VHH binders against RING finger and SPRY domain-containing protein 1 (RSPRY1). Designs and how they scored, part 2

Target 1, 184 residues: RING finger and SPRY domain-containing protein 1 (RSPRY1), of Homo sapiens (Human) (q96dx4r300to483)
Amino acid sequence: LFLKEGRQLTYEKVNLSSIRAMLNSNDVSEYLKISPHGLEARCDASSFESVRCTFCVDAGVWYYEVTVVTSGVMQIGWATRDSKFLNHEGYGIGDDEYSCAYDGCRQLIWYNARSKPHIHPCWKEGDTVGFLLDLNEKQMIFFLNGNQLPPEKQVFSSTVSGFFAAASFMSYQQCEFNFGAKPF

## First folded at step 3 (VHH)

Design e6 (from e06 with A110K)
Fold by OpenDDE, last read:
Structure e6 (fold): chain B 184 residues (1-184), chain A 124 residues (1-124)
Amino acid sequence: as target 1 above (184 residues)
Amino acid sequence: QVQLQESGGGLVQPGSSLRLSCAASGFTFSNYAMHWVRQAPGKGPEWVSSISDSGGSTNYATSVKGRFSISRDNPSKTLYLQMNSLRPEDSAVYYCARVEYDTYYGPSWKFDYRGQGTQVTVSS
């Protein structure tokens, strides 16, 4: 995770060269497969599998991207440590008050087990989804190929810090994460 | 009451085609995106395809892309899945599913409503 710069919003430059975020193999549901480099996840199980990254955001503005490898049902966004991953029951990111997720397949935003539609078209293989977390303004902003959605603010009624990049996957879904290893 | 009823399944040979239908009732069909999902024996549910409310946008799982085609007729409240070049691995129960906004239904594979399903078996 790195501070997001120069996209419609002006942010201060911060040296984050020492930060190396990746998917956390120690904070993942039972059957989700994480790549050795920690930047790719794939679900080969019948359950709804979830994972959080290794870096906790407590302040500031942070951004990461996901490349859609498969275009099926995934819920990707932000979650705190209080979020519960109940993979056998189909609960994941966005299914409690401590997480919020973007779903490009069903064209939904998920929060507290509720969904609402967004105006983005269905994501396709090869698409890039952007995730901006602004703890100063208490908002999450989702992007599809650079196109911005209205900010999501509901999650901040229950928590204001301690967010991890997080994702949940239906069977046979896969995506690649960029926490700053590649230029945005 | 929301109802979804699948039909059109059957036993077919590899390489053949099959067209599934889903009759919807009990809701404003044209206001909802619709999905096909399938479940094979011993496997979990797999998302197959989706179509937007207006039919203007479609999406497919990699495993069926280029072979399957989803469509809908909003006036008749019917969802379709044209399956071409069928393979044995396509064998499954196929379900028509709806996503309801502002509601989560975990027991239904992240979909609020689905039908009873129609069996598709591809075998020589």
Scores: ipSAE 0.114, ipTM 0.582, lowest interface PAE 2.0, mean pLDDT 87
Fold by OpenDDE, fold request of step 22:
Structure e6 (fold): chain B 184 residues (1-184), chain A 124 residues (1-124)
Amino acid sequence: as target 1 above (184 residues)
Amino acid sequence: QVQLQESGGGLVQPGSSLRLSCAASGFTFSNYAMHWVRQAPGKGPEWVSSISDSGGSTNYATSVKGRFSISRDNPSKTLYLQMNSLRPEDSAVYYCARVEYDTYYGPSWKFDYRGQGTQVTVSS
């Protein structure tokens, strides 16, 4: 299942294209702007804004990608419905036990409001971040331009299903989501 | 105890340059990525720039890219921000900031440690 350096994704995965998954305008913090097609989010506010997608993962292996439009502070990954979206208080993806997030700006992984450094360089505009959720193996794997990190497993001590693709944005940050509309 | 102390701010004209410094103490400086954030009057905090622990990777806000340069000297435990082609909209208090690893201090968008800041004012 794991990729060696330089390898393409060849494992069997389920994408969200068949179900037309998109960012959920009904499950979003107060000031986050979502594009009409539901695949792009932008924060113009000074608060930490968050959003979950429309599809809940309860089983199997799922993958989506994000294109970094701006390279500032964002926390992108997976979150259950129980994760907190308290934008004015600064809560976002990775700030509770029900979510885990990749931060390419500060080079951190976030879980339960705890951070740890990862070995990826800072993400740049135009970079692609990959997000693999494997509920069979109870692991999340993050990729930067195809380079994978060690799997994250801590979140599964609190929950084992019901994950949404999710993201949190600092001010003036923007990214584009690919749930399978384009080939990975 | 973790301490960060910013310096180098001042009043300058548009197009001018400033170099900010941050003296760090109380922790192993070379083990941590470091950051600059700023806050203008009436506005929320804004991320400006980040640099990896070794200095091998840097990142910049769109608004400062091409004008600002972040660097560090690990032996002297000092963080720098070279600011060129300054604009009025760059006016703010600038903070040196660090995140604490594997520690719960609240929401993750906040930086756990920062100094008192240094005032930068760009005006004609």
Scores: ipSAE 0.812, ipTM 0.911, lowest interface PAE 0.6, mean pLDDT 91
Fold by ESMFold2, look of step 3:
Structure e6 (fold): chain B 184 residues (1-184), chain A 124 residues (1-124)
Amino acid sequence: as target 1 above (184 residues)
Amino acid sequence: QVQLQESGGGLVQPGSSLRLSCAASGFTFSNYAMHWVRQAPGKGPEWVSSISDSGGSTNYATSVKGRFSISRDNPSKTLYLQMNSLRPEDSAVYYCARVEYDTYYGPSWKFDYRGQGTQVTVSS
């Protein structure tokens, strides 16, 4: 988990031992499986399952990564507490005005249950997806294996802070989070 | 109005091949990435494969990689799924799907299903 500054990519490391940056087993939809170390999630249910991480970011520039374990439909990005997990209704991250998500299977960016195409190729198993939240410039930036997309700003018309790393999973999908414990 | 019509399913033995087709109309087919999704009885939808709007980028579920091949013919507005080395676990109704851009989607499974699908049954 790192703070980033301005348009120059500079990184500061946050001490994770006092934050316990991981997926929040108390902020998760009904059927999502979370690994014992709290960094890996898998859905084996028929519903669209979601989770937020344990830390809420209110200021600065933050970055985390996800390793694609399965290359199917997942919606991964940033969500506030107001974003709702409606797993049996098919609503997850990117499906309301309080969240924005990257979808590497369908090559889409999701906001408010609307999608737009992005230029990255379909993600594949083993790919690294990066998620930058810049609360100074009010923008979100998505990366696939270091290749960045244009900034996303739409979510900031509805909210300006209080974001969590978050993800939603279709059946049989799995990914692993890196909040900074491993080098980027 | 947007129409998607799947065909080419059937009852086959393990190890057989099938080629599924999806005929599209009512939208500019070449502007959309297309997807195959399957659903077995009592299970939720399972993503199978995707192809970019140009056909230059493809992706597959781990369970079908190396056996299935997605393709498209933009002039004929047709999406295909070549299924080789079929297994009993491939038995399902197969749907083609798109995601319409800049359109609010209601609930249910995040794909724009318009057809009835095509049944693939691989005998055990």
Scores: ipSAE 0.337, ipTM 0.685, lowest interface PAE 3.8, mean pLDDT 84
Fold by ESMFold2, fold request of step 22:
Structure e6 (fold): chain B 184 residues (1-184), chain A 124 residues (1-124)
Amino acid sequence: as target 1 above (184 residues)
Amino acid sequence: QVQLQESGGGLVQPGSSLRLSCAASGFTFSNYAMHWVRQAPGKGPEWVSSISDSGGSTNYATSVKGRFSISRDNPSKTLYLQMNSLRPEDSAVYYCARVEYDTYYGPSWKFDYRGQGTQVTVSS
C-alpha cells in the first residue's frame, strides 16, 4: 500500500554509484576513447568500438542511464565476459548470445546479431536512455526518457548472470554514462 | 523486393554543393525512418543523418551539421540529402537505408544497403 495511484508498474532500481562503477579502460576495444572520469566514451575510428563497465552484476535488480551526446549509431545494454568485441568486423554489443543492446538511432533491439524494431522514436542529443537488468525475473528493460519498452528475455536462454553495462560505438559517436552518481 | 536507388553524386571541388536523391520502392516508404550512411573503401560505415517517417524530426552527425540537410517527399517515395560546403573528408559512397528487422544477421554496425550507392568525390 505504499504505491501511488498514478503508476501501473512498480520496479526497484539499484544505484550503481555506491560501487564506483565506470567504463573499464582495460576491457575495451582498441580505439575507443574514454574520459578521465571513466563515464564518457567516444569513437573516432572507422571500426565499431566497444567497452564494458568495471562492475559485474551477478544478482538482484540493477539500473543505469546514458545521456545521448551524439544521435548516431550506438548499441548500449548488457554483456557478459563471454561477449567478444570484433571491432574491425563490426561486431559489438548485441552481436552474440551473451549480450543484448538498445539502438536508438535505428530503433532496434539487438540480440545474437539479430535485430527487432522497438517503438521508441529515434533518439536525439540530450535524451536519457535507461537500462534495467532484473536477475530475479530474468529480464532486461530499456527506457527512453522514462518510457519503457516490453521486457527482453532472450539473452537468458544462453546465460543467467555475470552481466556488465556495455556499449558499442560507430565512428564519431559519443555518450555519457550515469551509474547513479546523479539522481535518475 | 525492397529497392533503394541512390543518385546525384559526382566529382566536385571543395566548397561545392551536391543534392543526393534516393528513390524507394517495394515497401510503404512513409512508415519508416530513413538514414544516409557513407562508406569509404576498406572502412566501416559512417552514419550521416536520419529523418523520421513523417519528416518531422531530423538528426545529423556532428561533422555535417549545418552543412547537410536531410529531407523526404513521402508521396514520391524519395529521400534527399542536400550537401553544402563539401570537404575532402566527405568523399565516400553514400547509401540511403531503411533498417530491416528480423531478417538481418550481423555484423550489427552495417546498414542493409539495397542500392549501389552514389559516389561523392571532393578533390582538393
Scores: ipSAE 0.688, ipTM 0.850, lowest interface PAE 1.5, mean pLDDT 86
Fold by OpenDDE, last read:
Structure e6 (fold): chain B 184 residues (1-184), chain A 124 residues (1-124)
Amino acid sequence: as target 1 above (184 residues)
Amino acid sequence: QVQLQESGGGLVQPGSSLRLSCAASGFTFSNYAMHWVRQAPGKGPEWVSSISDSGGSTNYATSVKGRFSISRDNPSKTLYLQMNSLRPEDSAVYYCARVEYDTYYGPSWKFDYRGQGTQVTVSS
């Protein structure tokens, strides 16, 4: 995860000072597989598996990217500690008021178990999804291959800080996270 | 009311082909992206394929890519799934599914509407 300099709403000007972040094997659903380097997640289970990263965002503007390995149903975005990840019950990111998720397969944004469409085409394998969290402006911005969506602000009616990069995976889905290992 | 009815499933040998159909009614079919999902015994639902409202964009699970082909006929409100080179692991109940925008979903399902499904069994 990187702190973005200034209040520019572009992913191009991010602070290159990096804080080491990875998927948190201690904050993950039971059957989600995390790669040894902590940057890739794969769901081999039939349950809806979720994971949060190791870094909590309490202030500022932060950005990370995900590479779509499989193009199935995933809900990727931001979630607080209060978000409820119940893999056997189908709860994931965006299914409660403490998280918001981008779904490139179904072309939806998820918040509090409600969905709305976005204008991005369905994501494909190899696509890059960008996730910008601006706690100053209280907005989340999602990108697909650099194309920006309108800001999402609804989640901030429930919470204003303490967000983790997070993702939920339907069965047999996989993605790779970039928290700064590669240039954005 | 929204209705989806799958058909075309059956028992086939490995390497064979099947073509599934889904008849849609009760909504403007051409305004919605449609999906195929499948569920095998003892497993959770697996997303298989999606097609945009116009049919101009398609997406596939890695497990079926190159073998399955999704298509639609908006005038007849029908969704199709051509399944080639079938494998035993493709055995499942196949569902046609729709996502309604701005809809509250229950915690256990990610699609708001689906049919009763059609059984596909691939066995030698």
Scores: ipSAE 0.043, ipTM 0.442, lowest interface PAE 3.8, mean pLDDT 86
Fold by OpenDDE, fold request of step 22:
Structure e6 (fold): chain B 184 residues (1-184), chain A 124 residues (1-124)
Amino acid sequence: as target 1 above (184 residues)
Amino acid sequence: QVQLQESGGGLVQPGSSLRLSCAASGFTFSNYAMHWVRQAPGKGPEWVSSISDSGGSTNYATSVKGRFSISRDNPSKTLYLQMNSLRPEDSAVYYCARVEYDTYYGPSWKFDYRGQGTQVTVSS
């Protein structure tokens, strides 16, 4: 899969028609609030709260989007079941070798608790962040309002399948997820 | 050695203004995004504002948006936070903060480097 900057993502290989993924209220940190429809999360606690979605990606190419409701510190991306959610200790998505996360507030990519800067400007309220997982090519690609970053491949040295859409939230942060319920 | 030193805090009345400063040393200041974080007694740390390495991009917590302004002077290695229309709920210790690139020092939601902080108290 080759994505070009500024071009609309082709979803020919992404079948989301039968997927009813949502945030998993049974796989969530203690104080994270999830909306009744399972597509919005908000952190009202001082702990770093995390959640995984209900759908596990074992093969193929998958994509979802997040709308930034608040523009503070969040780490959003992909995580396996082996990733650790230690909310009181401040561990979230991207803080272990089994997850990778985009941070639009601090302009960072997180993997194994290590950060690197990306070239996107700070995300703003109302912005759309895209998350592409290509298990065939073993890469993750992040988008901000359609602008793509270079692919992330490090996480695949530790795991090659079994990924969930996942996110971690600092205090008073909120975002909305689109797993295909609305057109991308 | 990375050093951050905050200043400019104080006791003020609601509606007043303060300007915080952070003097940075021990690293290439212009290569790093910088942040302000605050912590009130009995509460956890709260993100306040961020500014990109060049200063071309800024972000603010919803609670301070429209009232606070973050800026930086890379030649002097100084970070600023202009705080206007202060409220009692803004009372906290304010920290200048930086994340370390490509190094593990702890949980990612925390910041690896910060100063001693400067106390801001807003009270009538």
Scores: ipSAE 0.653, ipTM 0.852, lowest interface PAE 0.8, mean pLDDT 90

Design e6 (from e06 with A110K)
Fold by OpenDDE, fold request of step 22:
Structure e6 (fold): chain B 184 residues (1-184), chain A 124 residues (1-124)
Amino acid sequence: as target 1 above (184 residues)
Amino acid sequence: QVQLQESGGGLVQPGSSLRLSCAASGFTFSNYAMHWVRQAPGKGPEWVSSISDSGGSTNYATSVKGRFSISRDNPSKTLYLQMNSLRPEDSAVYYCARVEYDTYYGPSWKFDYRGQGTQVTVSS
């Protein structure tokens, strides 16, 4: 995860300026495949598989990006440790009050198992989705190829810190994560 | 109440074409993105295609890209799926599907509404 400092907006600097995160193979549903370098996830199962990254955000403004490898149903965003992913039941990020997810396939934002439409077109293969978490302003902002959505704030009614980058995948879906290894 | 009714399926040979239709009622069709999902025997649901509320944005599963075309007619509240160059692996029950906005109906990967489905069988 990357602490955003002046790239798009003026953000408060925090002590943890740059931390390399990866998908947590120890915090992943049983059938999700994580690449050896920990930056790519693929679901070959029929269940809704989920994963959280290794770094917990407790303060500041953080940003990561995802490259859409397949353009199917994925829910990508932020989730706390209290968020429960029930892959066999089809629950993933955005299905409880402790997570919020962007869905570029169905053009939805998910929070507490409720969806609302967003104005972005469907994501395509090769697209870049941006995920900004601002704990100072208590908002999440999603981007598609640099285009910004209105901030999401609902999740902060239930939790204000301890967020992980997280994602859920339907079958045959795949994406690549950039937690700062490459320039944004 | 929300109703979706699929039609147009059938038994066809590989390489053939089919056009599926979905008649929608009970909601403002033009306000919702619509989707096609299919399910083959012994497999879970598979997303096939999506189209935005206005029809201005479309998306396709990798397996059907270039062969399938999703479209909609909002005045008639009808969703379409043109399926060309059909393959045996396309055999499944095809469902017209919609997600309910701002309402909890269970796991998010599932679509809240779908019809009875229409069977598509591709076999030589």
Scores: ipSAE 0.856, ipTM 0.931, lowest interface PAE 0.6, mean pLDDT 92
Fold by OpenDDE, look of step 4:
Structure e6 (fold): chain B 184 residues (1-184), chain A 124 residues (1-124)
Amino acid sequence: as target 1 above (184 residues)
Amino acid sequence: QVQLQESGGGLVQPGSSLRLSCAASGFTFSNYAMHWVRQAPGKGPEWVSSISDSGGSTNYATSVKGRFSISRDNPSKTLYLQMNSLRPEDSAVYYCARVEYDTYYGPSWKFDYRGQGTQVTVSS
């Protein structure tokens, strides 16, 4: 996770020199494929597969980006350890009260298994989705190609810390994660 | 604005019957397949049943097949779930759900809209 200076939102600079986040091969549903470098995920199964990253956010402001490789249904955002991965039941990120997810395919925000529409157009291959978690302000902010959505705050009624970057994938969906390895 | 409102839940004994209703508004109800899903404490959501837009086709989870019956009344924009021979394991919050566009992922189907749910508790 990384914070970029000069973005639309003003947030504190965080020294992340010693932090390296990646998708956690040990915290992933059974059929999701993760790249060797831990920054790309692909679902080849007919189940809704999920993964969390290796880094837990307990305080401060954190940001990561995802590059959309395929433009199908994915739910990408933040989840705590209390969120559940039930891939065969279609249970993924945003389907419980401990997670919140951006869905650029269906143009929805997911929380506690409920969705609401957002104003972003459907994501396309090559698009960049941004994920900001601000534990000071208790808000999540989603971006599409730099365009900001209104903050999401509902998840903080159930939990206020311990968030992981997380994503759920429908079949044949793929995306690449940037937790700060590349400049945003 | 799409709205779904479930009703009809309650506390019942095993073997009893219950009929759930879902009132839909804010969209052309007759153009959409509708679904029932449920979620029990500590478990993820479980797909229960679906019905095509016209009502001509229905599907059921194996766990409820033969016991539950889904139906719809398009003029009144109402979805129903008749639940017979109820079992303790049927206890859950039941949701009426709509998908914006179809996915081809079987039991991992995601729903775009659902109501607040109605509690069904089966206990002796």
Scores: ipSAE 0.020, ipTM 0.326, lowest interface PAE 6.2, mean pLDDT 86

